# Designs tried in a protein design chat: VH-VL binders against ATP synthase epsilon chain (atpC). Part 16

Target 1, 149 residues: ATP synthase epsilon chain (atpC), of Salinibacter ruber (q2rzv2)
Amino acid sequence: MADELTVDIVTPDERSFQGPANGVRAPGIEGSFEVREDHAPMIAAFGIGPLIVKTQAAHEYADMHNDRIIFATSGGFLEVIDNKVTVLAETVEPASEIDVERAESAEERAKRRLEEGVQEEERETHEAARDRARNRLRVAMGKVGTRQS
Short names: E, the ipSAE of ESMFold2; O, the ipSAE of OpenDDE; V2, 0.75 times the mean of E and O plus 0.25 times the DockQ between their complexes.

## First folded at step 8 (VH-VL; framework fv_vorsetuzumab)

Design v80 (from v76 with heavy chain G33A M110F; at its last look DockQ between E and O 0.70; V2 from the best seeds 0.00; counts 0 for: pae O 5.0 > 2)
Fold by OpenDDE, look of step 8:
Structure v80 (fold): chain C 149 residues (1-149), chain A 123 residues (1-123), chain B 111 residues (1-111)
Amino acid sequence: as target 1 above (149 residues)
Amino acid sequence: QVQLVQSGAEVKKPGASVKVSCKASGYTFTRYAMNWVRQAPGQGLKWMGWINTYTGNPIYADAFQGRVTMTRDTSISTAYMELSRLRSDDTAVYYCARGTPLFKGFWSAFDYWGQGTTVTVSS
Amino acid sequence: DIVMTQSPDSLAVSLGERATINCRASQSVDYKGYSYMHWYQQKPGQPPKLLIYKASSLESGVPDRFSGSGSGTDFTLTISSLQAEDVAVYYCQQYRDTPWTFGQGTKVEIK
């Protein structure tokens, strides 16, 4: 009997995390959701927001706080089966690796474009860019709330 | 170009099992979910389930839980759907359909379909 | 489950005339400004073909006489000028919540 989750976080380019965990929180499309031990099988999409792994395992991440590793993600799918959580994300960035200056610049660019007026077809693109930048900043600063995606 | 090529027609007896294959080409197989949809004669479309081609883990519609098994072989970009304990009302055309990109946060439509596999269940 | 209901079940339209198909979802299929409502065309003996995705976006290669509109729970597929090759059954489908569900289909014929 498994006493904890096994978590695997991957992007198209790399594996960002693998190991035991007590829980995973993701910014789901219906709001933030958390997976714990013995969670029912599921596939859920998640969007822009913080991806949080609750774990006591030692990893290469220097930004572990209160047994939590916080990642900024732009979205993906989370799969749960038999206490195995697989996160397939387009992007995953631990808090410590986020370039704050770059994120600030990205936010300002997106905001400016939105303020200048964009075509309706481009609005979503700029809004997403803004939200990604803001998320990176929040994650980098440790300001992680229960905000819905 | 994206193509999904399914296995040939099947004729089965009640109680038997059938396994349909779907070979994908023209794209990265493990980057998109594969769906299975069936269509009884003269009827509409019914979603059977989804397989995560990256992990190999499936999610089945409740109506098929316990009877359907979806698998994949990534080495040959092929998805499989096996339906057991066949009955007459399982007679249908079964389709594989490419679904959502697995590494994105948004659902998508079924943008590519196999040609369909006719499964006939008769005594 | 989200139930998709199309209307009418069948319609006959003269060549060159407008065809309109409606689809109603039992609950909203919207998320972040998009409607996860899709339209498919199925011709006899063929698999379904994606026509419209996210309620109003034309799939590549689809003629511009096809259009989709609507949001929330009510959606419409319109063929502005029916052509002979448009004879088919059309299905709406939601991809918002599992299980993915389809409308019962609308058969479009030439009058």
Scores: ipSAE 0.022, ipTM 0.652, lowest interface PAE 5.0, mean pLDDT 89
Fold by ESMFold2, look of step 8:
Structure v80 (fold): chain C 149 residues (1-149), chain A 123 residues (1-123), chain B 111 residues (1-111)
Amino acid sequence: as target 1 above (149 residues)
Amino acid sequence: QVQLVQSGAEVKKPGASVKVSCKASGYTFTRYAMNWVRQAPGQGLKWMGWINTYTGNPIYADAFQGRVTMTRDTSISTAYMELSRLRSDDTAVYYCARGTPLFKGFWSAFDYWGQGTTVTVSS
Amino acid sequence: DIVMTQSPDSLAVSLGERATINCRASQSVDYKGYSYMHWYQQKPGQPPKLLIYKASSLESGVPDRFSGSGSGTDFTLTISSLQAEDVAVYYCQQYRDTPWTFGQGTKVEIK
């Protein structure tokens, strides 16, 4: 019942998605979770990973089954109040807009920096860059979220 | 330069309410949560809650649930904390503190604090 | 709620000597190799000031005589050579899960 839950996905620069949904799955800091209608009020941090909006509404970003939209995210916050899900994230990219060659290059650069050895204070930054690039590649290549039958 | 400037000291009777303001400058107000922390005389720090300054949605600590209201006005980069049904043991210094970056996906320390607002509750 | 317990409640240390403050969390505050435990310094008449974040990272402008260590549930703040300006109350805080909680504070004085 897509028209009961609404989702608003926002980056600092723009609103990346707004619309009805029947579920939102996020890569929570404490583990993957899904929000559906009538979920209790919640706020959660989520990390680098796929953000999946389950919707029956037609959408250009929809996957090949036309029942979900998959975004690569940098991590962010998710709030649920009164059947409204608000997602705040630094970057949000729908699968169809990910530049695979750029993501491959970004992963290689980060891996090279980590292999060459980095100062302790720089390690988290390069690990995050690697993880973001890997996630973007997996999202772009459709290797995310195999459905339960 | 990040600054948090709070409203001035308040003296209240038991049963009244107090509303403390916290004006932010030097950063984008809606990109960071605002926390409220109090410190009773001679005591440690107690977290009261926070507000997501982008959505306006608060989270309150259980001890204050039902008596505290946190709001904000994004047009003037100001957060507010209102505590109702005041008792003498609500006498404390109340701080606002900038916290979690709302778009980064991790909880963070309180890196900037307001100067504090003394609230005195006496008969 | 994650309870943060500091020890000692107060301590007196001679100028130039080491001061050590312990903080224990009732459950782990770690995630992906980092500890979400922070230290604040509060001098008399002032608001708290962030001193150390993520257990061991010094905030900008903090002297290197301050260091933090530990992981999981057990953490230590060390002042390697106490200075007169270090007289303050020190608080640990977890920022892993709401509600955010502080330790009860440790007052550091010069002996």
Scores: ipSAE 0.410, ipTM 0.771, lowest interface PAE 3.0, mean pLDDT 87
ESMFold2 (binder alone), look of step 8: mean pLDDT 92; pTM 0.928

Design v81 (from v70 with light chain S30D S32K T98Q; at its last look DockQ between E and O 0.51; V2 from the best seeds 0.00; counts 0 for: pae E 9.6 > 2)
Fold by ESMFold2, look of step 8:
Structure v81 (fold): chain C 149 residues (1-149), chain A 123 residues (1-123), chain B 111 residues (1-111)
Amino acid sequence: as target 1 above (149 residues)
Amino acid sequence: QVQLVQSGAEVKKPGASVKVSCKASGYTFTRYGMNWVRQAPGQGLKWMGWINTYTGNPIYADAFQGRVTMTRDTSISTAYMELSRLRSDDTAVYYCARGTPLFKGFWSAMDYWGQGTTVTVSS
Amino acid sequence: DIVMTQSPDSLAVSLGERATINCRASQSVDYKGYSYMHWYQQKPGQPPKLLIYKASSLESGVPDRFSGSGSGTDFTLTISSLQAEDVAVYYCQQSRDQPWTFGQGTKVEIK
């Protein structure tokens, strides 16, 4: 399949990815969605989850067996217009760079804090940390992008 | 330290257009979306739309679609709202209000507001 | 569009007494365990000021006599001991689904 989209994934500090693609799947607030060639203009929020760039271009992050790059993201905005997809996210971490041991430790730490009980003001913080860690583990363990019939 | 400073009051005739500016300081302008909200005399708050300050792409409330244009100039950290084909019921105070960081993506409480710009449409 | 309806439209409360404002959304504003509902205070001649975000989180610098509660479609702003400086109009606002919408406002006065 041809790469007709241009994708730009940006965090506050840097650009995490820029290149051609034939699809982008994001964990939308109302459910997973995908952007392909000639998509109508759109802006959508997305949350913690896998961000998938489908590309035929060689890339050090690419899962060459599935023609995709899978990122763990903490959420952001996706905009598409004229086959340019701009993703603005606070964190974006490619699957190949996720440290599984650190992600496991982060999840365990967050679970312990929540089980011990926390002040109401802190609960959102620890729940977000748990959810981010779980997502990083899911992405690193290759549980995203499983083929289906 | 975060500050939103809006342009001064405007008096317009029906059928004209008005363009309100909102200059941001104390933060990285392109990291937060900008909302526009209006308040008619003695009335509540009505959301007009939002602009992605990084890309320049806006979302407009249905009631204003076709008459409102939201833009920004990143070189001077300024957002703009232009409302065309003015009528007397467009008389209101117009506010800019900073949204959540674009990179967080989950919520959009409006944590800092401009001082408001009074637009009067008469005669 | 999610319609936000506040009750009452106006209330008068004795100094030092509890004031309670309700906000009802036409559909749930919850997502993944959080309520995307916010409360603002607007004093005469001033822009709105954020009081509470995500239903129950108190904005920095806001007195702790203000609290928020609720989830789904039903939310409450409570002022535990009304002070003279709390005379204002209060608005709820949802950010779950665009367009973002406000309640019609609740005017709080000293009885």
Scores: ipSAE 0.007, ipTM 0.608, lowest interface PAE 9.6, mean pLDDT 86
Fold by OpenDDE, look of step 8:
Structure v81 (fold): chain C 149 residues (1-149), chain A 123 residues (1-123), chain B 111 residues (1-111)
Amino acid sequence: as target 1 above (149 residues)
Amino acid sequence: QVQLVQSGAEVKKPGASVKVSCKASGYTFTRYGMNWVRQAPGQGLKWMGWINTYTGNPIYADAFQGRVTMTRDTSISTAYMELSRLRSDDTAVYYCARGTPLFKGFWSAMDYWGQGTTVTVSS
Amino acid sequence: DIVMTQSPDSLAVSLGERATINCRASQSVDYKGYSYMHWYQQKPGQPPKLLIYKASSLESGVPDRFSGSGSGTDFTLTISSLQAEDVAVYYCQQSRDQPWTFGQGTKVEIK
């Protein structure tokens, strides 16, 4: 049998994906990184951005395009061991389940707060909110380019 | 309150194995990673590895690859560290320490520590 | 590996005086405006205790005479007014990259 990855994507609330895959791409600390078969063991943190699973396996929560399932995530940890990839994310939203209108509103809200001026202690909170909203929009539209860090 | 309680002191011969336990309480065990750190007599702290308490998958420091095995039993919120092929220089106090929340996007400090387990390796 | 170097190795300070410990990382431990540097206190016969996390955040229950500062590669732990109970070995530690590494420790004693 050909070697492949087994992927498990979990949030505190649910399992978002479980099954075989050819690769996982995550928005890592130093940019997007990809895990493929026979990847060395590792633990890596990731932030806001697209989480992409390359797979032909169907999933009830999946939005597959060109053998890719694209999720919007707000961050978490990715673990690789013996071709098992475990993603522990704070949030995971498949492209098809993203509420575009809500995301647009969230982006505008955050942007407005930043433009109005916020305390330094709150700036990162609003910036993160903005970035999460933008990520959702990009993922929903299938425009998963380079991660902005 | 958060508590980590480790097993008692061990005395082993060279070549033997030792298994230290760390029982966690006061928090959701599978929401935080668990680290193991050892300290030789009069020396500093050395990170041995980390275990994902949710999946049970460990990552070991290179220095211990092939000799250390980290496991956990979620039913009793207990982490284990087994070190094999013991040598005299393995004599140390071994600590478990709670690590990063598993659902966070950054690495946190080790905020809670066990009391330590003294392992003495002598012929 | 990121190497952590503390200075000095030992420090004797009079009661009520300021104690300053430095820690230098071989490479930056910063990410997105945060420094993944932490400070621990270890008293004789006890496990380490977290004092400061992320360079400058005081852990709950830690006296405010303890403070942390710095970014990038250079960090400082300060005890504004040394107390008798502060006699201990202090360690810096980075969690930016694995393996997580500690400084060699600084022993603080009363002069």
Scores: ipSAE 0.009, ipTM 0.590, lowest interface PAE 9.0, mean pLDDT 89
ESMFold2 (binder alone), look of step 8: mean pLDDT 93; pTM 0.947

## First folded at step 9 (VH-VL; framework fv_vorsetuzumab)

Design v82 (from v76 with heavy chain G105S; at its last look DockQ between E and O 0.72; V2 from the best seeds 0.00; counts 0 for: pae E 4.1 > 2)
Fold by OpenDDE, look of step 9:
Structure v82 (fold): chain C 149 residues (1-149), chain A 123 residues (1-123), chain B 111 residues (1-111)
Amino acid sequence: as target 1 above (149 residues)
Amino acid sequence: QVQLVQSGAEVKKPGASVKVSCKASGYTFTRYGMNWVRQAPGQGLKWMGWINTYTGNPIYADAFQGRVTMTRDTSISTAYMELSRLRSDDTAVYYCARGTPLFKSFWSAMDYWGQGTTVTVSS
Amino acid sequence: DIVMTQSPDSLAVSLGERATINCRASQSVDYKGYSYMHWYQQKPGQPPKLLIYKASSLESGVPDRFSGSGSGTDFTLTISSLQAEDVAVYYCQQYRDTPWTFGQGTKVEIK
């Protein structure tokens, strides 16, 4: 299948991906959504979860598997205009670059804090930290097909 | 400190256009979206739209679709809202308000507001 | 569109007494256990000011006498002890779905 989209994935610090694709899947606010060729113009926020780029193009910073590049993301915005997909994300990590031990530690820290009892204002922070860590672990292990943020 | 400074009051005739500016300072302009909200005299707040300051892509409320144009100049950290084909009921105070961090999840509150720009439309 | 309805439209409360404002959404504004609801305060001649975000989180610099509660479709802003400087119009706002919509506002005055 030909790549019909142009995809640009950027963080405040770097460009994580730029190139052709035939699909982008993101963890949207109402569940995962997928952008394909000739998708209507859209601006959508997405949360913690796997960001998947379906592409035939090679990318030196990508973890290509079965014509898919899988990233762990902590959220951001996705825009679609004229088959150009722009992803603005806080963090983007390809599966192969995820530090599993760090993620495990982060999950445990967050879980511990939540178990200790936190104020409502802090609860969200720790939940987000937990979810980010879990997402990294899931993405690293290739477990992205069953559960989406 | 974060500041949003808007352009001065405008008086326009029906059918004319008005362009309000909003200069941002105290933060990275392209890291946050910008909202426009208007308030007719004695009335409540009405969201007009939002612009991604990084990409320049806007989202408009349906009520203003086709008449409103939101733009930005990143070089001077300024957002613009142009409303065309003005009518008397467009008389209102127009606010810019900083919105969602563009590189983070989901929408956020409007945490900083401009001082408002009064636009009066009268024949 | 999600319609936000506040009650009451106007509220007169004595100094030091509790003020309660309700906001109802036409549909749930929750997602993943969080409510996408904000409260704003607007004093005469001033732009709105953010008071509460995500239904119950107090914005920095806002006095503790302000609090927000609720989930789903029903939300409440509470001023535990009304002060003179709290005279204002208060608005709820949902940001669950575009277009973002505000309540019609509640005017809080001193009795």
Scores: ipSAE 0.572, ipTM 0.862, lowest interface PAE 1.1, mean pLDDT 92
Fold by ESMFold2, look of step 9:
Structure v82 (fold): chain C 149 residues (1-149), chain A 123 residues (1-123), chain B 111 residues (1-111)
Amino acid sequence: as target 1 above (149 residues)
Amino acid sequence: QVQLVQSGAEVKKPGASVKVSCKASGYTFTRYGMNWVRQAPGQGLKWMGWINTYTGNPIYADAFQGRVTMTRDTSISTAYMELSRLRSDDTAVYYCARGTPLFKSFWSAMDYWGQGTTVTVSS
Amino acid sequence: DIVMTQSPDSLAVSLGERATINCRASQSVDYKGYSYMHWYQQKPGQPPKLLIYKASSLESGVPDRFSGSGSGTDFTLTISSLQAEDVAVYYCQQYRDTPWTFGQGTKVEIK
């Protein structure tokens, strides 16, 4: 399968990924969606979840089947035009760079705070922290996409 | 602090074009999209479209599609809106408004507004 | 397009009394427990100002006599004790789906 898309992933800290792809799957606000070659121009928001780049190109971030690169993302904005997919996100972590022990600790802390009760102004923050940690664990452990376990 | 400063008032004849500028300061220009909204005399607010200031790609409201062009120049933190084939009913105040935080989940609260640019279209 | 309809179009309220403005969306503007709806205040001769975001969160510097409530399709802006400086037109606006539409506005005056 030929990689006819170009994917550019940008964060505020200038850490980016750029590479060829034949598909990009994102955790859209209205549900998971996938961009393939010759997609009409579009703009979409996405939330916390797995961001999956499907590619034939060899890459150090590639999964064990060497056909996908899976990132944990905190959400952002995706734009498609002329077979270029631009992803703007606050955080994007490739599966291989996720510290599982730290993600487990982060989830545990967020769950404890929510169980203890927090004021309304803090609740959204702790819920987001919990959700980010859960997503990072799922991504790091390969429990996402069509090959979830 | 965040500030949006628009170009001055314009008087145009029907059939002409107008280009309004909006210079941003006090924040990183390419981290937020820019909306354009107009308000005809005695009327409410009407969204015209917005531009992704990072990529330069716009979305236009259907009512303005084909007549509006939104651009930006990141080197001077400035957004532009050009409206062509002007009619008398395009007489309005035109606002730029900071919107979508481009590196976070999509939402477009218009938290900072320019002072407005009055465009008068008359023979 | 999601149509935003405000009621009333105009409201006259005595100083110190409660003002209530309703906004109805033609379809739900909720997602994952949040309402994608904002309120703006526009005083005469000034640009609009963000007042309340996400239906109920007060923007910085907004007096606590302002409050927002509601979800789904039905939203309310309340001014608990109207002050002279609150004379303005108030707009609701959805950002759930483009085009990001505004209500027609509600003019609040002193009775």
Scores: ipSAE 0.218, ipTM 0.733, lowest interface PAE 4.1, mean pLDDT 87
ESMFold2 (binder alone), look of step 9: mean pLDDT 91; pTM 0.927

Design v83 (from v76 with heavy chain I59F; at its last look DockQ between E and O 0.78; V2 from the best seeds 0.00; counts 0 for: pae O 4.7 > 2)
Fold by OpenDDE, look of step 9:
Structure v83 (fold): chain C 149 residues (1-149), chain A 123 residues (1-123), chain B 111 residues (1-111)
Amino acid sequence: as target 1 above (149 residues)
Amino acid sequence: QVQLVQSGAEVKKPGASVKVSCKASGYTFTRYGMNWVRQAPGQGLKWMGWINTYTGNPFYADAFQGRVTMTRDTSISTAYMELSRLRSDDTAVYYCARGTPLFKGFWSAMDYWGQGTTVTVSS
Amino acid sequence: DIVMTQSPDSLAVSLGERATINCRASQSVDYKGYSYMHWYQQKPGQPPKLLIYKASSLESGVPDRFSGSGSGTDFTLTISSLQAEDVAVYYCQQYRDTPWTFGQGTKVEIK
């Protein structure tokens, strides 16, 4: 299938991806959603989860599997206008660049904090930290699509 | 500290256009969306739309679609709201308000507001 | 559009007494354990000020006499002990679905 979308994925620090694609899947706040060719204009926030770019184009990252590039993201904002998909995210990490040991440590740290008991106002912070770590691990292991946010 | 400073009061005739500016400081302008909210005299708050300050892409409430234009100048951290074909019922205080962090992955409240710009439309 | 309806429209409370404002959404503003609504305070001649976000989180700098509760379609803003400086109009706002919509406001006055 031809790549009919133009996708631009950026963080405050860098451009993580730019190129043609035939689909983008993001973990939206209303559930995972997929953008394809001729998608209606859309704006959406998305949360922690896998960001998947379906593309036939070569990419500088060696993370293409079955015509998909999978990123771990902590969340962001997505716009679709005239087959241009712009993704703004705080963090975007291709599967191959994820530090598994760091993610494991982060998950355990967050879990420990939650188990110790935290104030309600801090709970979300630790839950988010846990979820980010878990997402990184899942993405790194290629375990995506089975659990959607 | 975060500040939003809006342009001064405007008096316009029906059919005219008005452009209100909102200069932001104290934070990275392109990291947060900018909302526009108006308030008619003695009335409640009405969301007009918002602009992605990073991309420049706006999203308008249907009630203002085709009549409002939201833009931004990143070089001076300023957002603009232009309302055309003004009517008497457009008389209101118009507010800019900082909104969604564009890279964080959630919609957010409007945590900082401009001081408001009074727009009066009268014959 | 999600319609936000506040009650009462106006409220007079004695100093030091509890003030309670209710906000009802025409449909649920919850998703995955979070409520997508906020409370704002607007004093005369001033822009609105954020008080409570995500239904129950107190904004930085806001006195702890303010609190928010509720989920789904029904929410409550409470001022445990009304102070003179709390005279204002209070608005609820949903951000579950665009367009963002506000309640009609509740005017809080001193009895």
Scores: ipSAE 0.728, ipTM 0.897, lowest interface PAE 0.7, mean pLDDT 92
Fold by ESMFold2, look of step 10:
Structure v83 (fold): chain C 149 residues (1-149), chain A 123 residues (1-123), chain B 111 residues (1-111)
Amino acid sequence: as target 1 above (149 residues)
Amino acid sequence: QVQLVQSGAEVKKPGASVKVSCKASGYTFTRYGMNWVRQAPGQGLKWMGWINTYTGNPFYADAFQGRVTMTRDTSISTAYMELSRLRSDDTAVYYCARGTPLFKGFWSAMDYWGQGTTVTVSS
Amino acid sequence: DIVMTQSPDSLAVSLGERATINCRASQSVDYKGYSYMHWYQQKPGQPPKLLIYKASSLESGVPDRFSGSGSGTDFTLTISSLQAEDVAVYYCQQYRDTPWTFGQGTKVEIK
């Protein structure tokens, strides 16, 4: 008998999720990866993308098949030790709580800035804003599981 | 302003342990990891490990695994490094150094350093 | 572990002349167009100070006579016109793979 995976997803202000899981998938800096039961100890950085908790536990944020919870994240760190996964991220939004109109507006603003020809010092900021908005839209619209371009 | 203030110099005998403290101020302690780096006399810098100050989980360089313990007390914004079974070649200056914003998703440079703590192992 | 090797171990340069320090990694420290290495300066009696991050980005407050270049396994720190206050030991550090490792240091002195 081994301990079941538990997941704790935390932003600076709150704990966004805590509960049992069959797996956690994160958009790692070096590629998407998944943590399952009895994973070796690991610390990994992850970027903008979908954060997916695979769980049989009923939850208000669960997807239409009630077998996973999908969050949009801005990036963060994932630690796993002794079947406990801790996720630290600045933003974590469950799919059902994403404001699509605001995400569309944010993407449009970032696209306009990039098309207007921003200074190179500003470019990374606007690209990150665009990528965050695109990810939020993908998560809200149920397009999760497809790698971002 | 970010400041890291370490505990004072220590003189120890071989076989003893030493615990160095590093008190942080000027930023939210649990938003950044804490590194420990040592520098033997006349030698370069050697990374000892890192602690996630939010979770309290450490990550040790293999060379120090089994002898080093890194902890923190979030109520007083203080990180600790304890080195056990001291040998004369553990005589060094030990630094704490802030790095890696824990909620941002990238490893970063050690941007602020403590003043260093001299540990002398003799007898 | 990724071994970082600096050249030379020590360097004596006349005031106002160019100083060049090389750092070689035992394997590439690049990923997705970025080099995962930093440069630190340690003046006598002081803790190390971050000088350059991500191989070429100058830390705030660092004079523009300092520059970093290179990619992959080979990196260079350049001081275009050495000043007396630049007497220090300089370290490269990789952060591509744990454990983080430093070069052995390069001592820069006035000739």
Scores: ipSAE 0.477, ipTM 0.814, lowest interface PAE 2.4, mean pLDDT 88
ESMFold2, look of step 9: ipSAE 0.340; ipTM 0.780
ESMFold2 (binder alone), look of step 9: mean pLDDT 92; pTM 0.938
ESMFold2 (binder alone), look of step 10: mean pLDDT 92; pTM 0.935
OpenDDE, look of step 10: ipSAE 0.026; ipTM 0.668

